# Ledger of designs, part 11: VH-VL binders against Probable pyruvoyl-dependent arginine decarboxylase (pdaD)

Target 1, 139 residues: Probable pyruvoyl-dependent arginine decarboxylase (pdaD), of Prosthecochloris aestuarii (b4s6j7)
Amino acid sequence: SIFPPQCERISVEEGLKSLSPGEITFAVMARNSTNEHGRLIASSIGVALPADESVYGYLSEHHPYGQTEEQSGEYAEDLAATMLATTLGIEFDPNKDWDEREGIYKMSGKIINSFNITQSAEGQNGLWTTVIACAVLLP

## First folded at step 20 (VH-VL)

Design j4 (from p4 with heavy chain T28D T57K)
Fold by ESMFold2, fold request of step 23:
Structure j4 (fold): chain C 139 residues (1-139), chain A 122 residues (1-122), chain B 106 residues (1-106)
Amino acid sequence: as target 1 above (139 residues)
Amino acid sequence: QVQLVQSGAEVKKPGSSVKVSCKASGYDFTRYTMHWVRQAPGQGLEWIGRIIPILGKTAYNQKFQGRATITADKSTSTAYMELSSLRSEDTAVYYCARDSYWLRSYYGMDVWGQGTLVTVSS
Amino acid sequence: QIQLTQSPSSLSASVGDRVTITCSASQDISYLAWYQQKPGKAPKAWIYKASSLESGVPSRFSGSGSGTDYTLTISSLQPEDFATYYCQQYNSYPYTFGGGTKVEIK
């Protein structure tokens, strides 16, 4: 997914002040569910933002089984940042770990920020458990 | 021009700590990874670790994990390496070196500081 | 951890000689550099990515190799070339160096 130009991240608290009950808005969502006891699930949104406000950024979605919250979030963030780096023509070695590639992307001066939003859970015996990560676009 | 200038030689007792500085000039400090490498007298080179200054993220040779602390101060373009619980075998020249990994050719450690002799003796 | 074995550990040669230094890695790598170091001085970047000369390095130096086996060659040794040469892998952490090859005047 595309992160629109000239948008910025705000807190959930700040965003809720901009909304009235019953308003319709657009969202990007990652969802994961299980009813299996002991199953690790996560839902992640990765975000990468260019330094040039007129250029599109990227959002990614990831909803794995068997990953920790950190692993899932890092993967989503990596995907978004790597797609943006490719679009911006940033040179990098795909065999290096995320920490090094993130450093390269940000040292380029073309990517100002990357982050993730992740929710995780472990399934309970016979009960449906659902995790959701969401990015809400405000006017 | 690009240069790395390190703090002066130090003499330390076993069990103490040392903190070596490395001041960068002539380039954008935040755009390059900073490495630390040491060389015991008459011996070869040993990689200690690195910091990515824009992120503040570090990686260490496991041999030094728990004893070495690498930091960077972006406002002064200065990197630091602190080594604790010093032993006589830590006597070495300590170097900082800049890495231009993000360049297409992957140049490795292209600019080195002059070195800082740390002597550990009782 | 990737071990680098340099050979020989030292050599004695005359001005004008052809000198070859080898570096062998314990596993396949993609990134290998060479450094020149003179006594009392910091190492100096010499060759990167196995075969690319750093700026200002004389054309009598060359590097070659891939996978596990790498060489540094000086086609006609000059007085200023007497130094210790180190190979280094920057393929994966921890970065490691070869033991060095001291090139001495005969």
Scores: ipSAE 0.006, ipTM 0.597, lowest interface PAE 11.4, mean pLDDT 85
Fold by ESMFold2 at other seeds, fold request of step 23:
Structure j4 (fold): chain C 139 residues (1-139), chain A 122 residues (1-122), chain B 106 residues (1-106)
Amino acid sequence: as target 1 above (139 residues)
Amino acid sequence: QVQLVQSGAEVKKPGSSVKVSCKASGYDFTRYTMHWVRQAPGQGLEWIGRIIPILGKTAYNQKFQGRATITADKSTSTAYMELSSLRSEDTAVYYCARDSYWLRSYYGMDVWGQGTLVTVSS
Amino acid sequence: QIQLTQSPSSLSASVGDRVTITCSASQDISYLAWYQQKPGKAPKAWIYKASSLESGVPSRFSGSGSGTDYTLTISSLQPEDFATYYCQQYNSYPYTFGGGTKVEIK
């Protein structure tokens, strides 16, 4: 997914001040669930912000089984940043790990920041456990 | 000319720590990964870890996790490796080496420091 | 982690001989380098990405291989080639080295 130019990350607290009850707005959601005992689940949204105010940013969704919160969040962030880097024509080696590629993206001057929002849990037998991560676009 | 110059030899007692420096010149320090590799007398090469200076991110060989600390000072173009709780088996020559271009991965560790002998003896 | 098995551990050869050094990886890799090291000196980058010679490396050296099996070949050994050669994977962390191959005068 993409999002409009000139967007910036704001806190949940600041975002809530901008919303009216019953207002309709765009949201991207990652959702995952399990009832399997001991099953790791996660839901992640990755975000990549371009430096150029006229360019769209990227969002990614990832909802794996068997990954930790850190693994899931990193994957989602990597995906969003790499999609943006590809769109911007940034040269990189796809076989290098995320740390090295992130360094290249940052040095390019075309990607300001990347981050992730992740919720995770471990399932319990006979109890459906659901995790959700969400990004909401505000006007 | 691209160059890596390391600090001088050290003699240490067991249980102490050593910090080896590696000063880079002739290139943009922040654009290359810095690795640390050691070689015990008469033995092969062993990777300790690396730092990505622009991000400050490190990765370590599990063998050294908890004992090795790799840092970088971008303002002086200098990387450091500190090894704690030294044992006699840590006696080795310690090298810094830069990783070449990240893009397309055409090169490996293309430039090495001269090495720093660390001797651990009682 | 990826293990590199280098063979032989040492060899004796005469000037003019063809020598071949092998390096086997425990899994498929895309990035393998070779280093030359002389006694008392730091390793020198010699071959990168399996087959590309570093600047200043004589054309009698060649590298080949892919996947798990790699070789370094010296077509006609010269006096300055007596050294220890290491393979190294830079495919994934931790980076690992082969055990080395010492090339000695017969």
Scores: ipSAE 0.006, ipTM 0.622, lowest interface PAE 9.7, mean pLDDT 86
Fold by ESMFold2 at other seeds, look of step 20:
Structure j4 (fold): chain C 139 residues (1-139), chain A 122 residues (1-122), chain B 106 residues (1-106)
Amino acid sequence: as target 1 above (139 residues)
Amino acid sequence: QVQLVQSGAEVKKPGSSVKVSCKASGYDFTRYTMHWVRQAPGQGLEWIGRIIPILGKTAYNQKFQGRATITADKSTSTAYMELSSLRSEDTAVYYCARDSYWLRSYYGMDVWGQGTLVTVSS
Amino acid sequence: QIQLTQSPSSLSASVGDRVTITCSASQDISYLAWYQQKPGKAPKAWIYKASSLESGVPSRFSGSGSGTDYTLTISSLQPEDFATYYCQQYNSYPYTFGGGTKVEIK
């Protein structure tokens, strides 16, 4: 997914103030479910924003089993940032870990920010447990 | 030219801590990852961990997690490795070594310090 | 963790001999390096990415291999080649080294 130019991150509180009932907007949603006892699930959205406001950023979705909230969030963030780095022509080794690649992206000066939104839970036997992460793109 | 100069040899008692320094010169310290590797007498090489100086981010071999602390001071181009709760098995030569992660790290650990002997007296 | 097994652990050979050292990984890897270490000295970068010679390494050295099986070859052993050679994977943390191969001149 693509993060439109000139968009910026705002808080949930600020976003809710900007919405009117019945307004139509775009959302990116990650969803995960389980009915297995003890199974870790997560839903994550990663975001990477370019320094050049005229350029598209990236959003990613990740919904793993068996990952912690931190692991899931970092993976989603990595995915979004790496897609942006690729389209911006930043040179990097795709086989190196996120910490090293994040350092490269930061030193490039072309990626201003990256972050993630993650929800996680552990399943209970015979009960459906669902986690959702959502990014709403306001006009 | 590129050089890594480590602090001098140390003799320590069991249960104490040691902090080894590694001063870099001849290159941009922030563009390279700094690794720490040790070698017990007559033994092979063992990776301890690394730091990415511009981020301050570390990674450790699980064997040393909780005992090793790797830091870097960008203003002095110096990396540090501290090992706590020393045992006689920690007697080794400790090396710092850089790699060029921004060049896809394809060179591996291309420059090594001279080594620092840490002796934990039994 | 990725384990590296070097063979042989030591060898003796004559000047002019062809010498081959092997390094086996416990799983497929893409990034393997070789280091030369002489007694009392720090390791020295020798080969990177399995087959590329570091600057200043004599052309009699070569590296090959892929997946799990890697070799270092000295085509014509010279007196200055006596050392211990270590393979090292830098594919995944923790980085790991082989046990080393001590090369002695007869």
Scores: ipSAE 0.006, ipTM 0.606, lowest interface PAE 9.3, mean pLDDT 86
Fold by ESMFold2 at other seeds, fold request of step 23:
Structure j4 (fold): chain C 139 residues (1-139), chain A 122 residues (1-122), chain B 106 residues (1-106)
Amino acid sequence: as target 1 above (139 residues)
Amino acid sequence: QVQLVQSGAEVKKPGSSVKVSCKASGYDFTRYTMHWVRQAPGQGLEWIGRIIPILGKTAYNQKFQGRATITADKSTSTAYMELSSLRSEDTAVYYCARDSYWLRSYYGMDVWGQGTLVTVSS
Amino acid sequence: QIQLTQSPSSLSASVGDRVTITCSASQDISYLAWYQQKPGKAPKAWIYKASSLESGVPSRFSGSGSGTDYTLTISSLQPEDFATYYCQQYNSYPYTFGGGTKVEIK
């Protein structure tokens, strides 16, 4: 997924100050559920922000079973940043690990930041457990 | 002139720690991965780990995980490697080496420091 | 962990001889380098990506190979080529080195 140019990350607290009751806005959501005892679940949104204000940013979503919060979040970041890097024509070796590729993307000067939003949990037998990660786009 | 200059030789007692510095000059320190490699007397080369200075992210050879700590100070273009709980078998020359972030070439470890002898003895 | 086995561990040859050093990886790799080290000095980058010469390396040196089997060749050995040569994979962490091949001139 893409998102409009000139977006920047703000806190939930700051974003809420900008909203009116009943206002409608665009959101991207990742969710995951389980009723299996002991199953690790996570929901992640990865975000990549371009340096060029005229260029779209990228969002990714990832909702794995059996991954830690850190693993799920990094995968989502990797996916969003790599999609943006490909669109921007940044040359990289896809066989190198994420840390090295992240360094190349940042060093290019074309990607200014990446981050993730992740929620995780472990399922309990006979109970549905759901995790959600959400990104809301504000004007 | 691309150069890596390491701190001087050290003599340490077993159980202590050592911190070796590696000062980079002649290039943009943040754009190259910094590796640490050691060589015991008369022996081959052994990779300890690396840091990506622009990210601050590290990776270690599992043999040294828990004992080695690699850091970087971007403001002084200096990398550090600290090895704790020293034993006599840690006696070696410790090298820093930069890795090229060339998109298509990946030149490997193209510039090496002069080495720092660390001697661990009673 | 990817193991690199160099062969031979040492050799002695005459000036002008063709010398071949091998490096065998325990699994397929895409990134293999060679370093030259003279006594009392830091290693020097010599060959990268199996076959590309680093700047300033004499043309009598060449590298070849892919997958698991790699070779460094000196087409006409010179006295200044006395050194230990190491292969190194930079394909996967931990990065590993071969045991080294000491080249001596008879």
Scores: ipSAE 0.006, ipTM 0.621, lowest interface PAE 9.7, mean pLDDT 86
Fold by ESMFold2 at other seeds, fold request of step 23:
Structure j4 (fold): chain C 139 residues (1-139), chain A 122 residues (1-122), chain B 106 residues (1-106)
Amino acid sequence: as target 1 above (139 residues)
Amino acid sequence: QVQLVQSGAEVKKPGSSVKVSCKASGYDFTRYTMHWVRQAPGQGLEWIGRIIPILGKTAYNQKFQGRATITADKSTSTAYMELSSLRSEDTAVYYCARDSYWLRSYYGMDVWGQGTLVTVSS
Amino acid sequence: QIQLTQSPSSLSASVGDRVTITCSASQDISYLAWYQQKPGKAPKAWIYKASSLESGVPSRFSGSGSGTDYTLTISSLQPEDFATYYCQQYNSYPYTFGGGTKVEIK
């Protein structure tokens, strides 16, 4: 999904002040579940944002098995950056275009920031365990 | 559980083509890179190329450019590698292998198929 | 294309020995992995980013190096370590593998 230009990330607490019951808004959600003992699950929303706020960004969703919270979140960020580059028609290789020292991507010389929203859990004893990550877009 | 299951062994004549399949299960096929690697009998490993299924984007070892074609069918979670104009030197075990991450956090090719022996013989 | 030269091509060592395998790149690289392969089996991911062990890899294994020179070390060789070890660069396409080092237990 497209992250609209000029949108800013806000806290859940601040966002809730801006919502009334019964209002319609858009959300991006990742969900994962397991009842298998020892199965590692995660749900992630990845966000890639150009430093130029006038350019759109991209949100991804990712719900893997067998990834830690950190792995799932980083994958979701990489996926968001890759999809952003695809929609912009830009050649991009996240294995080469990630700058670990700065914690940013570089797409044709432009800075792309990223973050993720991730929840993870490990299934146990046939109990259903569900993890959800959600980003709510306020008008 | 994560598995890659390849098609069975093939015996081919020189000049013909072979298409090896690699069916993925237990993970989101479109979110990982699929590589093809071969190993001639008693020899080392040789990278053929890869596909990023969510993008449909391929890269090939130039040695195989023009002869190798890597594709993916997202609806069946299956990758394919076709090699044309076969020669006796192409006799090898062909592996598909998934990256643990296709992006910045590379953990190696963490899951491999069982291998497909392709024998090129008259 | 980046060439990887492994040394030695084979070695024979006793259980308990310290074993060192080298991998030399034809140019500076930043991204190197190691794989273990046993006869008749597909390779297994072993070490990534030169020095990070994959999950389940025994702590007797270690990786080191930067630039052109990389090593894999087994501090105390065990019978299950009999295998061929390959280095692989993922710095640039085409990805390439070293020629392999076959480790035989005496």
Scores: ipSAE 0.013, ipTM 0.620, lowest interface PAE 8.2, mean pLDDT 86

Design j4 (from p4 with heavy chain T28D T57K)
Fold by ESMFold2, fold request of step 23:
Formats: structure tokens, sequence, C-alpha cells
Structure j4 (fold): chain C 139 residues (1-139), chain A 122 residues (1-122), chain B 106 residues (1-106)
């Protein structure tokens, strides 16, 4: 997914102050569920913010089984940032790890920030466990 | 004019720690990965780990079992490598080297410090 | 971990000889460098990306190879080429070095 230009990350509290009840806005959600005992689940949204205010940003979603919170979040963040980097024509080596590529994207001056929002859990037998990550775009 | 200047030689007792410094000059310290490599007397080269100063992220050779700690001080353009629980086999020359991967050319480790001899003796 | 095997471990050759040093990787890699080290000195960057000479390296040096097999060649050995040469992969962590090849001038 892409999102419109000139977005920046804000806190949930500050975001709620800018919305009116009944207002319609765009949201991206990742969810995952299990009722299996001991099953690792996660839901992640990755975000990449461009430096140029006229350029769209990228969102990704990822909802794996068997990954830690860190693994899931990093994957989602990598995906969003790499899609933006590719769109912007940033030269990078896809075979280098995320740490290296993240640094290149940041030093390019074309990607301000990348981050992830992740919720994770481990399932318990006979109980449905659900994890959700959500990004809401404010007007 | 690009150079890496390391702290002086050290003699250490087994079980102690050593912290080697590497001061960078002539380039933007935050835009290059800094590596640490050691060489025991008469032996080959061994990679210890690296830090990405703009991110503050580190990676280590598993051989050092969490004994190595690599840090960077961006305000002084200085990287540090601390090795704890020293033993005689840690006697080596320790090098810092910058990695030019952050440039389009991918030159590898293009600039090396002069080396710091650390001697661990009983 | 990617292992690099250099061959030979040492060699002795005459001024003017063609010298070839090999470096074999335990898996395919994309990034291989060579370093020259003289006794008592830090390693010096020599060749990057298998075949590109670092600035100031004499044209008698060349590098070649891809995948798992790499070579460093000195077309006409000079007395100042006495040194130990190391290959190094910078493809993935941990970065690893070959065991070195000591070149002695007879």
Amino acid sequence: as target 1 above (139 residues)
Amino acid sequence: QVQLVQSGAEVKKPGSSVKVSCKASGYDFTRYTMHWVRQAPGQGLEWIGRIIPILGKTAYNQKFQGRATITADKSTSTAYMELSSLRSEDTAVYYCARDSYWLRSYYGMDVWGQGTLVTVSS
Amino acid sequence: QIQLTQSPSSLSASVGDRVTITCSASQDISYLAWYQQKPGKAPKAWIYKASSLESGVPSRFSGSGSGTDYTLTISSLQPEDFATYYCQQYNSYPYTFGGGTKVEIK
C-alpha cells in the first residue's frame, strides 16, 4: 500500500484530538489469530516516510506464524522501505541485510524514517488469541 | 587526509578488560561502517564485529561470546572496542577499519587504523 | 559462516615471474576483496569486488573470479611485492578472511 504525501507519525492521543466522531478515514490493518497452544503469532505494519513532501509513502503488512515480534516487525519495515527505495531509484544491494540497507536508505536523503508497529502473542489451547496492528491516516 | 588513529599499545593481565579507541578524521564518521579486526602474532586476520554509527547498530562474530562490545561516539568521531575476560590467546594487534559499502562503489574496508598491540600475559 | 581457503600458503618466486594466488569460498559470494600486508604494518586495501584495483595499486596486479573461485595475479613480480596477501569476503556477516599467502622474493 501507498499513502498520500506530507504524512508524519503522531501519537494516538494527538491523533484522536484531530478526529471527530463519525469521521471516515483510511486505515490499514494487519491481524492474526490462533487457538493452538504455544503458537507464536504476530501482526505488523511497516512504514516508510519519504523526505519529499510531494511523494507517496509506503505501508506494508505482515502476519506470520512462528516469528518473534522483532522478526515480524523488521520484515514489515524492510518491505515498506525497500518498496519506497525502489520507487525512488535508490541504489542498494538486495543481498545485504536490513541494517545495511536501512542505513543506505536513510543516507540517501530520500527516506526520512522507517518504523514498524507490531503486536505479538503466544496461543493457549482452546482459546482464540488475536493480535492486531493498525495504521490510521488522518486528514 | 582520511585517517584512523588508534590508542596506544596495552599490556593486560588475564581476566581483565581492554578498551581500544579509534579516532576518525577527514571524512563524515557517521556515513561509514566501522569494523574491528584482530591479528595474533604470526597469524591471519579475524573479524570481531562492526558498528553502523548513523544507526548505532552492532554485529559481532559469535566467537567472542558477548565478550566484545563495540560503541561509537559521534560527537568525537571515535569508535571503541572493549574485550573482557582477557586470556593469553587474545594477545593480538587490533585494527579498526572503515567500510565503504555506504558509498556507491562498495570498496570494502578501504582505510585501516595503524593497529593497537594488546598483550595479555600472566 | 563463509570459509575462504587460500592457496598456496606461501610461495617463493623470482623478480619478473607471474604469480597467481587462489581463494575459494565455501558458497557463492558477490563481494570479495584482497589486502596486502607487509610485516609490522596494517593491511592495505588492494582489490575490491574481485577485480577492481584500489587507488594507487600497480597495474601488474589483477583480480578475477566469481561465485566460489577467485584469483589474484601479479603479472611481473617486483621486489616491493614481498608481502602477505589476504582475501576477504564482505558478502555477509561474519566477514571472513582467507588464511593468507606469503609471497617471498627469491
Scores: ipSAE 0.039, ipTM 0.658, lowest interface PAE 7.3, mean pLDDT 86
Fold by ESMFold2, fold request of step 23:
Structure j4 (fold): chain C 139 residues (1-139), chain A 122 residues (1-122), chain B 106 residues (1-106)
Amino acid sequence: as target 1 above (139 residues)
Amino acid sequence: QVQLVQSGAEVKKPGSSVKVSCKASGYDFTRYTMHWVRQAPGQGLEWIGRIIPILGKTAYNQKFQGRATITADKSTSTAYMELSSLRSEDTAVYYCARDSYWLRSYYGMDVWGQGTLVTVSS
Amino acid sequence: QIQLTQSPSSLSASVGDRVTITCSASQDISYLAWYQQKPGKAPKAWIYKASSLESGVPSRFSGSGSGTDYTLTISSLQPEDFATYYCQQYNSYPYTFGGGTKVEIK
């Protein structure tokens, strides 16, 4: 997914003050569920912000089994940043790990920030456990 | 004139810590990865870890996780490696080395410091 | 982690000899370098990406290989080539080195 130019991250508290019941806006949601004992689940949204005010940003979704919160979040962030880097024509080696590629993206001057929003849990037998990560576009 | 100049030799007692410095000159310090590698007397080379100075992110060889701390001071173009809880087995020459990470061309660790001998003895 | 096995561990050869040293990786890699180290000195970058010579490296040196098997060759050994040569993978962390090959001139 993409999002319009000139967006910036705001706090959850500030964002919630801007939402009204019945208001319609664009949102991206990652959801994951399990009822299996001991199964790790996560839901992640990755975000990549371009430096150029005229360029769209990227969002990614990831909802794995068997990954930690850190692994899931990093994967989603990597995906969003790599999609933006590809769109911007930044040269990188796709076989290098995230830390190295993040360094290249940052040094390009074309990607100023990336982050992730992740929720995780471990399932308990006979009880449905659901985790959700969500990003909401505000005007 | 790309150059890495390390701090001088150190003699340490077991259980203490050592902090080795590596001052870079002749290039943009923030745009290259800095690695730390050691070589025990008569032995091969062993990678300790690295820092990406523009991000401040580190990675460590599991062998040194919890004992090694790599930092960078961008304002002085200086990297540091601190090793705690020293043992006699930590006696080695410690090197800093700059990594080229261009996508099309990788030079590996293309510039090395002169080395810092750390001797751990009772 | 990726183990690199160098062979031989040492060799003795005459000036003019062709010398070949081998580096074998425990899994496929894309990035391998060679370093030359003389006694009492830091390693010097010698070959990168398996086959590319660093600036100032004599053309009698060559590197080849891909996947798991790599070689460094000196076509006509010179007295200044006495050194220990290390291979190193920079494909994935932890970066690892071969055990080294000490080349002595007879």
Scores: ipSAE 0.006, ipTM 0.619, lowest interface PAE 10.6, mean pLDDT 86
Fold by ESMFold2, look of step 21:
Structure j4 (fold): chain C 139 residues (1-139), chain A 122 residues (1-122), chain B 106 residues (1-106)
Amino acid sequence: as target 1 above (139 residues)
Amino acid sequence: QVQLVQSGAEVKKPGSSVKVSCKASGYDFTRYTMHWVRQAPGQGLEWIGRIIPILGKTAYNQKFQGRATITADKSTSTAYMELSSLRSEDTAVYYCARDSYWLRSYYGMDVWGQGTLVTVSS
Amino acid sequence: QIQLTQSPSSLSASVGDRVTITCSASQDISYLAWYQQKPGKAPKAWIYKASSLESGVPSRFSGSGSGTDYTLTISSLQPEDFATYYCQQYNSYPYTFGGGTKVEIK
């Protein structure tokens, strides 16, 4: 997914102060569930922010089984940043390590930042466990 | 001229640590990854790890995870590798080598330091 | 982890001979380099991306290969080519080296 130019990350607290009752806004959600005892689950949203204020940013969703919070978040972040880098024509090898590719994106001057929002859990006792990560786009 | 100059040879006792420096000159230190590679006497080359100075991020060969610490000082254009809990089999020449990180061709480790002999003996 | 198997481990050849050194990877890679090392000296970058010569490397050297199988060839061996040659993958961490090929001139 893409999102409008000139967006920046804000905290949930700051976002809630900016909303009025009855407003309609766009949200992106990643969701994952398990009822298997000991099963790792995660839901991640990756975000990549372009330096050019006229360019759209990128979001990704990832909801794996068997990944740690860090693994899931980095995968989502990698996907969002790599999609933006491809759109911006940044040359890179997609098979190189994320740290190296992140450095290339940073040195390009075209990608300001990437980050992820991840929630994770471990399933227990046959109970359904659900994790949700959400990004809300404020006007 | 692009150059990597390493600190001098060291003699260490088992169980101690060593910190080798690698001072870069003739290029922008922050734009290249710095690797550390060692070579035991009469042996081949072994990758220890690397640092990406602009990000401060490191990666290590699992064999050295927990014993090796790689750092960089951007203000002095110097990378460091510290190896702890030294054993006699850590006797080797330790090299720093820069990676052509931002180059389109991905040149690999194109410039190497002169090497630092670390001898571990009782 | 990607293992590199380098062959032969050593060889002796006469000046003027064509010499071929091989490097086999345990899986497909896109980035392979060759280094030359003389006794008592640091390794020198020799070939990058399998086939591109580093600056100052004589044209009698060539590299080729893709996927898992790579070669370094010296078309006409010279006395100054006495050295050990290492292949190295820089496709993924940990970076790994071949065991080396020691070239001796008869």
Scores: ipSAE 0.012, ipTM 0.641, lowest interface PAE 8.1, mean pLDDT 86

